# Ledger of designs, part 12: VH-VL binders against Uncharacterized protein C28H8.2

Target 1, 141 residues: Uncharacterized protein C28H8.2, of Caenorhabditis elegans (q09243)
Amino acid sequence: ANFISDPRSMFPKMVRTKNAFHFLQYFMGTFRRMFRNKTEMIEHFNYYDDQVKGTDCHIQEELDFARFKSYFDRYTRTHYNPEIRIIFAIMTKDSSHMTVEFHVTSQSWFGFEDHFHMIIRAVNDENVGWGVRYLSMAFNC

## First folded at step 23 (VH-VL)

Design m5 (from k1 with light chain S61E)
Fold by ESMFold2 at other seeds, fold request of step 24:
Structure m5 (fold): chain C 141 residues (1-141), chain A 128 residues (1-128), chain B 112 residues (1-112)
Amino acid sequence: as target 1 above (141 residues)
Amino acid sequence: EVQLVESGGGLVQPGGSLRLSCSASGFTFSYYGMHWVRQAPGKGLEWVAYIDYSSDTIYYGDTVKGRFTISRDNAKNSLFLQMSSLRAEDTAVYYCARGRFYYSDTETGEYTDYFDYWGQGTTVTVSS
Amino acid sequence: DVVMTQSPLSLPVTPGAPASISCRSSQSLLDSRGYTYLEWYLQKPGQSPKLLIYYGSNRDEGVPDRFSGSGSGTDFTLRISRVEAEDVGIYYCMQALHTPFTFGPGTKLEIK
């Protein structure tokens, strides 16, 4: 019913989109699929700008593309059954920037439920479309 | 440039019907919830109705509930207000207004918004 | 329905002077996350309303920084640090937490 939350949504190959709802759908879809294998993780990180920056509330230093990729590479080896949902998505008046908060849940191999929040700022690049410029993560903050 | 242009206002008798239209341009219409807001002559503003981007969620002001129907056609970038059983108190300038871009998988119940773009308004006069 | 009041209803101001408009709601406009759902709109003579402030204190894009919103709960203030001739019109507060959304009666700002 809800186009963005439908888990059957199409996965993009490597082409970004200028449509905000398609971006949200593809970001969430590839996020869920990155838990399955390395190839799907590479496709998820296609939506992150090379200059992406951000924070984790338990890490004092600024994180970059490589550190986020490394973090999720480690996380996906110890967790499964991901669920991701939009807490909110908002956009600037000129449609150039979008802020999205996600709630993520997963299960660890010991059967414990884990959860965290992600906040992204995405920028709609004139040439390629929406990409993540900033990412903030909150585990037990 | 974001533009909202209302049309369809006019003179109508009490008990009559009228359909207002709002044409949108300069933005992706299907991203946004849309509102009707009215202003009676010499009076303040009154919120009339809301429809979300997919027409799944619709709210009405108490004074129009059951008499007015808000709808939209995203393929034509158009918002509509079908008004029925019109009363003298419905005499007003009717504005269409764009809501915020907002989406959530988790929220139900209370909706919030702000109106960042407004049309020029169309005048409805209900008199005998 | 939430009742919104404003004071003063008429506000003559000398050019260049500061101005303040008060808004009060009959119910709290603070949600469980700490967000305040009060907005300010300006309707200039012969024009449609325009958004000035949302979420209590955020200026809409393109609104001059001489406008600021403050307050919480049920009491709110719009401040203009230095009134200009283009600021004349009717200022409305609106609550956007409790459906139906409701406006204050308006404050007419004039240059004296």
Scores: ipSAE 0.188, ipTM 0.712, lowest interface PAE 4.2, mean pLDDT 86
Fold by ESMFold2, fold request of step 24:
Structure m5 (fold): chain C 141 residues (1-141), chain A 128 residues (1-128), chain B 112 residues (1-112)
Amino acid sequence: as target 1 above (141 residues)
Amino acid sequence: EVQLVESGGGLVQPGGSLRLSCSASGFTFSYYGMHWVRQAPGKGLEWVAYIDYSSDTIYYGDTVKGRFTISRDNAKNSLFLQMSSLRAEDTAVYYCARGRFYYSDTETGEYTDYFDYWGQGTTVTVSS
Amino acid sequence: DVVMTQSPLSLPVTPGAPASISCRSSQSLLDSRGYTYLEWYLQKPGQSPKLLIYYGSNRDEGVPDRFSGSGSGTDFTLRISRVEAEDVGIYYCMQALHTPFTFGPGTKLEIK
């Protein structure tokens, strides 16, 4: 599957991190890089739990892992030069849950700067580390 | 619109005490870690102290450890710096600054932050 | 404590010319994945400092793209591709990896 067929799988165990700062750096770094090719998109989605759920304010149905991946596959075909930064982050006292809001910018094919807000809820799993459990996206809502 | 307004500066004698305040508005204060940074006259910047959103994690610069106490009141959107045993070298403009993001990892001891909004500063002068 | 140095300490620049400011740390600010824990701040005359660059090369919101940060390990550079009158002030680098956070001594950029 993904780990076995992924070039990254040839390295020692691909685990997430239990360090919240490193998770956010990796999440943002791989987010920017997923615009480059399919291999980088697979690497970004390694930080999402398989059970991830969420919303987009323009889509009424609940989104899951496959639909988020399809959404970003379409988005990255029509947008380039992504930037992502943290607006806020809140972590529980025991470092088990974190909510983060990002501001994302990119450029469309027509030359407009596009931007939106993205809110994640991440969970620090004892076996694998931080992963995204919920994702909400807000394009001009 | 994010605003940070410091107050409580003034003239104080060596060995004296002073309490600085910082009033925050335009954001959810209880979500953010806060810092004090100071600047002596004609000199550069020195980081003074950090307090997390819940007051559970607090760090001080080496030059102020044991003499200064940082605190906050989230219900009043206020940050404080209680200064005691003041010395001439504590003479500076004191800024409060909002941390964009901070965590402390008890396993690694690592933390980081950057200061996206700063107040106007309040001046402390320690002189006989 | 991590000691930060900057050069030059004074930088007179002709309007429209490029400018570069160097910053050096006594310890590496680079992690094993290539991330850099260095920040740049600008203090304009009579104002409080403002964030320019975080994580070594990321511009804060509203910072013009003529500003860029680069470098790794212990050596870092802030570059202004063409200096404008509003760029005058004192530029500070800061390391944000080791407690206590420490600033460089500052570089005063002025129009000549």
Scores: ipSAE 0.008, ipTM 0.528, lowest interface PAE 11.4, mean pLDDT 82
Fold by ESMFold2, fold request of step 24:
Structure m5 (fold): chain C 141 residues (1-141), chain A 128 residues (1-128), chain B 112 residues (1-112)
Amino acid sequence: as target 1 above (141 residues)
Amino acid sequence: EVQLVESGGGLVQPGGSLRLSCSASGFTFSYYGMHWVRQAPGKGLEWVAYIDYSSDTIYYGDTVKGRFTISRDNAKNSLFLQMSSLRAEDTAVYYCARGRFYYSDTETGEYTDYFDYWGQGTTVTVSS
Amino acid sequence: DVVMTQSPLSLPVTPGAPASISCRSSQSLLDSRGYTYLEWYLQKPGQSPKLLIYYGSNRDEGVPDRFSGSGSGTDFTLRISRVEAEDVGIYYCMQALHTPFTFGPGTKLEIK
């Protein structure tokens, strides 16, 4: 064969949840915990689809899974004590997609408080449940 | 596929009581806050009551407060309005309406909404 | 309670012509986060109301793009760029920030 295999298909997708409230609870809970260590960060990223796309208002290019993971890896090394809360959630009429805006606060290791908004679009996959398909982050935008 | 079907309307004397029901189908009822909205003959719309997904937060319009009770049974996909001390001014078509998918930050206490699905309505007539 | 007013109350329109409906609230509908809680509903003859616009300017799923909402604070406008026969009915604005939620008196749109 002249084509290489897609590495992102090497592992079975973990079963998440089809319950929208549980997804939001777990997403926020694992988000807070990813600031503790790398193992907890892996648990948070279980809720992101491999094909996740998105933006940050200070970055011109569209971001992918690897770029988001790298971004949060850097962010969590310099920030502590995260808080996250829902600003709003909107469900499509067929209940298959959800858009959620979160407000996030954290402290830098120099003691300044950071604030930003995250907007996700999540899809309820028939086999694995809710996963993040799109992420937009707005730091001081 | 989303359906809301009201029932229980009818003719009742002033001071009487009536219980309205709304049957929901085609969506996960327990995810949504629910509303009653009414429309008097030849008049505009008046919001009547709200109940959140868990029945923990309930609001009433000023004209019905103390006389009407909203409730829900998530196991039966049903919304209810118990009306008592009925007056001629309560004569209206009563609509069941679905609110937004609700996940509230309990720290703010703010509740905002829009009504994306409405039932066909059930008519209540209060007359001597 | 927030008082909502609408203008005009009656709006005869030639098919294909634009139309505008104004709505005014007695209190600001802007929350502390910067979101606007003004909704528009259409009740077609003999039907239940249907959502057109939420959060001041967002079209509900399936609403044609000839409908648009705009406004600030206490003054809001629903615009129809090209009125069609199916647009006949009563248009209500509603504020959804301050309980109890309150509707405007309605604007009856008719084709001439």
Scores: ipSAE 0.100, ipTM 0.687, lowest interface PAE 5.5, mean pLDDT 85
Fold by ESMFold2 at other seeds, fold request of step 24:
Structure m5 (fold): chain C 141 residues (1-141), chain A 128 residues (1-128), chain B 112 residues (1-112)
Amino acid sequence: as target 1 above (141 residues)
Amino acid sequence: EVQLVESGGGLVQPGGSLRLSCSASGFTFSYYGMHWVRQAPGKGLEWVAYIDYSSDTIYYGDTVKGRFTISRDNAKNSLFLQMSSLRAEDTAVYYCARGRFYYSDTETGEYTDYFDYWGQGTTVTVSS
Amino acid sequence: DVVMTQSPLSLPVTPGAPASISCRSSQSLLDSRGYTYLEWYLQKPGQSPKLLIYYGSNRDEGVPDRFSGSGSGTDFTLRISRVEAEDVGIYYCMQALHTPFTFGPGTKLEIK
């Protein structure tokens, strides 16, 4: 079959990548593109597991997939000109898990520069490839 | 497992109103676009309406536009179809269906989908 | 609206024989990336429709390999290599590129 059923992806007809460098390139590329429009936002969230969890230092409760999508939907409406780069990436020896810290900069309305750090934990699913299992965001905290 | 259960069908007079509901379970409802599709007695399938995961994008078939309103409540895993100004030709089995959104070109506004799960349907009969 | 047609509208088939259903669209269903937005659904007697094929040729999960879709542009075919009793029902093609989405009139497959 050309299609793999995976209920953890909103785009289950698509195969992610098992290559760690391609995953990071695609993750960062789609992250930048989600600032363009809603369709690009959906493509970026293809790399997040349906059960993704995480935190933000200014949000008290644990965040889930819908909350992350809502958060970035609001963020991308008020910010533009994103840049994202890897601070570090650490992968387990069996290449099954990876922790990556990104530094993100953007411009808010009126052109003020904004920045934050984003830490992901990604899992390499043997059937579908790399996906984000956990996301932590630190906006000036 | 994925389940979609429609309710709210019944007998109604021409010009009347009904509200159909679809209850979803077995998947994260807020990740998916949802559709209504209908089938008149002895006839084929007709697409009725679409709503995306956030209710930002809504489309209607030409025969129902202006009379039907699709909506959703993601907290309750529920899809709705408010039907008004009902006509005899609206008599049909109404199915809710889960979309599996793949691509939307926001520059052109083009959208595509396919329906991987369907409910059992609820029957609406419009007659005097 | 995109008009979808199917032929034949009625298809009696001997058990074990192959079958083919044709579908045509009034507009191209091919996008700039080469994807074809043509789908096939089967409605078995007394049941809701079920997805068989998406993007012209991809089988949905659980669909037997004896089903195959082909075609591009405006001319599409669903093939069943060996018809079984469980395959009876009405087969619909649907275009999913141009809103509103539109179905073909259906092809009733039955055992003779």
Scores: ipSAE 0.005, ipTM 0.512, lowest interface PAE 15.4, mean pLDDT 82

Design m5 (from k1 with light chain S61E)
Fold by ESMFold2, fold request of step 24:
Structure m5 (fold): chain C 141 residues (1-141), chain A 128 residues (1-128), chain B 112 residues (1-112)
Amino acid sequence: as target 1 above (141 residues)
Amino acid sequence: EVQLVESGGGLVQPGGSLRLSCSASGFTFSYYGMHWVRQAPGKGLEWVAYIDYSSDTIYYGDTVKGRFTISRDNAKNSLFLQMSSLRAEDTAVYYCARGRFYYSDTETGEYTDYFDYWGQGTTVTVSS
Amino acid sequence: DVVMTQSPLSLPVTPGAPASISCRSSQSLLDSRGYTYLEWYLQKPGQSPKLLIYYGSNRDEGVPDRFSGSGSGTDFTLRISRVEAEDVGIYYCMQALHTPFTFGPGTKLEIK
C-alpha cells in the first residue's frame, strides 16, 4: 500500500522554495521517504533539475538525471531504514548557490549498515527556488 | 575534535569595555556562522549575536544592540565580541557556539540555526 | 519576542524512571510545510550546554534513543524513557523561528 509511515510525515508535499532551510529539510525528508515506494521517489526527484550532472567515484562516466534516478531506484530496492544528515552547508553571499555535504546511512537486507557521502550543489532559481544542479557520490572513497 | 575556546573575560567597571575572543579548531571555520550566547549567574541562556561565514550578515539581541560588535577573522579561525558601555546586567558567562546552518531569504528575511558545538565559556563581571 | 516557558522548573527523578519536561511558546513554531523550530539543550553541572534535539524531534549525533522530543505548534515535550545518573543537569528549550532566538527558563533534573 501507498502509506506515509515515516513518523516525520508532517513534511509537506514537495514545492520548490527560495528558503534554503526549508529546501534542505524537504530534500532530506523526501530522501528518507523515497524508500517507501515509487510515488514518494518522484517527490524527491522534483528537487533535481533536469540538467543535473555529477560523478560517482566508482563510475567513470558523468551522470545525468536519468542515471541518478536509476541509481536510486536500484538502491532503494536493496536498502532500508535510511538516515541522512548534513555534514556542512554553505551559501554564496547572494544566496544564489549552495553546497551541502550529507552523510547517508541505511541497512542492507542482511542487516549490515551501509553508508556514504553525498555532495550537492544547488541553485536558487529566481522564479521557482532551489534545485539540485550537481551531485557527487562517494561510496568508500 | 571540534573545539571552541573563549578568552578575554575579566572584571570591569560599569561603562568599561572588554574584548572576548573565541579560537576554533577541528573544522573549516570559514564554512560556518557563529554565535555568542550568555548566561547570567543563576539565570538561563540569552542569545547575544550572530555573524555569518563571510561577515556579510550580522544580527544582535535587543539588549546588546549598539554596544557590542561581533566580528571574525577567518584566516586566524577566530571570533570576537567587542563589548562597550558595559552594565551590571552584562555580567555573565559568555559562550561562543557554532551554527550548523545559516541562510537568509530575500522574500521572507528569515534565518534559522541551531548550535551544535559550544565553547567552555569565559566569565565577564561588571561591578563597581 | 517569543516567550518560552518550561514545566516543571525542578524535576527530581528516581534512577531508571521516566521523565518528562514540557515547553510552551507564546507563538507557533510550526511552519506551513510541517517543520518545527524547537530545540532542546542540556547543560550538565559545570559544563557548557549541548544540543540534544533539533526540529522538535531529531536527535543530534551521539544522543541516546532514550531521549525523544515531540509536540507541535506551541506545546512541546522532551521525554527520557529511563533516567541515568549522567542525565543530571538543566534542560533548556529554545525557539529558532522568530528573531531574536529565545530560551526557556530551564528545568533542573536531579536524582532523588
Scores: ipSAE 0.007, ipTM 0.523, lowest interface PAE 12.5, mean pLDDT 81
Fold by ESMFold2 at other seeds, fold request of step 24:
Structure m5 (fold): chain C 141 residues (1-141), chain A 128 residues (1-128), chain B 112 residues (1-112)
Amino acid sequence: as target 1 above (141 residues)
Amino acid sequence: EVQLVESGGGLVQPGGSLRLSCSASGFTFSYYGMHWVRQAPGKGLEWVAYIDYSSDTIYYGDTVKGRFTISRDNAKNSLFLQMSSLRAEDTAVYYCARGRFYYSDTETGEYTDYFDYWGQGTTVTVSS
Amino acid sequence: DVVMTQSPLSLPVTPGAPASISCRSSQSLLDSRGYTYLEWYLQKPGQSPKLLIYYGSNRDEGVPDRFSGSGSGTDFTLRISRVEAEDVGIYYCMQALHTPFTFGPGTKLEIK
């Protein structure tokens, strides 16, 4: 929610944080809000590194940013009322990497709840702060 | 780069009091739970106390419960142990130790830890 | 309180030989999620303790691969595949599941 220093800018600068607790709260907050509209979805994906890699239990090949973005775009069109909670968050000794497991719930238009687990590995870049480098997902597994 | 420096040790008579401090640097102190661990001369290690990052959860070893108080000041990157009603068996080197970074929204109440950085220790001698 | 025992209490080893230290707990150290809360610490002469192994088998950063932890439940082993002079010191196991956390009595490893 930071305003940029140039009031005429057409492109808001997306700023991350070097504070681990702020990152966790912002990551979860933007995750919940991405179900509202595409502008909010862009804010969530700003926490993902361009080089993010990962897996999904139903997809044999390694996934990249474009594939994860496409997946979440489709998911948010059919689900609402998300909740996200931290199962655990742990950090390497040098405070440069964090592993976080989330439990996510949402509702479909049929009224059924959907549940999945999401594991991220985040890296604290010295210049920009925490960003997601690896994402593992277990939808309906 | 991570440093924990204990101070406040010394010679004290039985029944007396001391306040130990631990100064932390090289890491974000407010992320971590902190511990005190002691070692009597020629003896093994004994866990003394724990305080979480927000001071909401505190545990004590059975031999010090009711006599020692652990506290912290996150603004000053400092951990403290207030020792009262000291006994000869409290004579030891006292170490501060950093716990793990751990956070959970769904905690089950099973508190666990490990101590990845230790200070060099401060000596407390309780003698008449 | 969980009682921790170690065997042997004194372990003289020739350089290059393997070493094995046993640790037993009076209660299971396995939690409901399947994690084991047994840790190993080394206190070298004149130094403060240092973490070697956490969660039964995970090496802390900078710990050589020749150190390994194994076991589950109540019976645990620290193994050094090839002892070096720098490994001299006192090895402690600690349980970190049941407060108060408790250490074993220590095993003094010496070069003979």
Scores: ipSAE 0.243, ipTM 0.706, lowest interface PAE 3.6, mean pLDDT 85

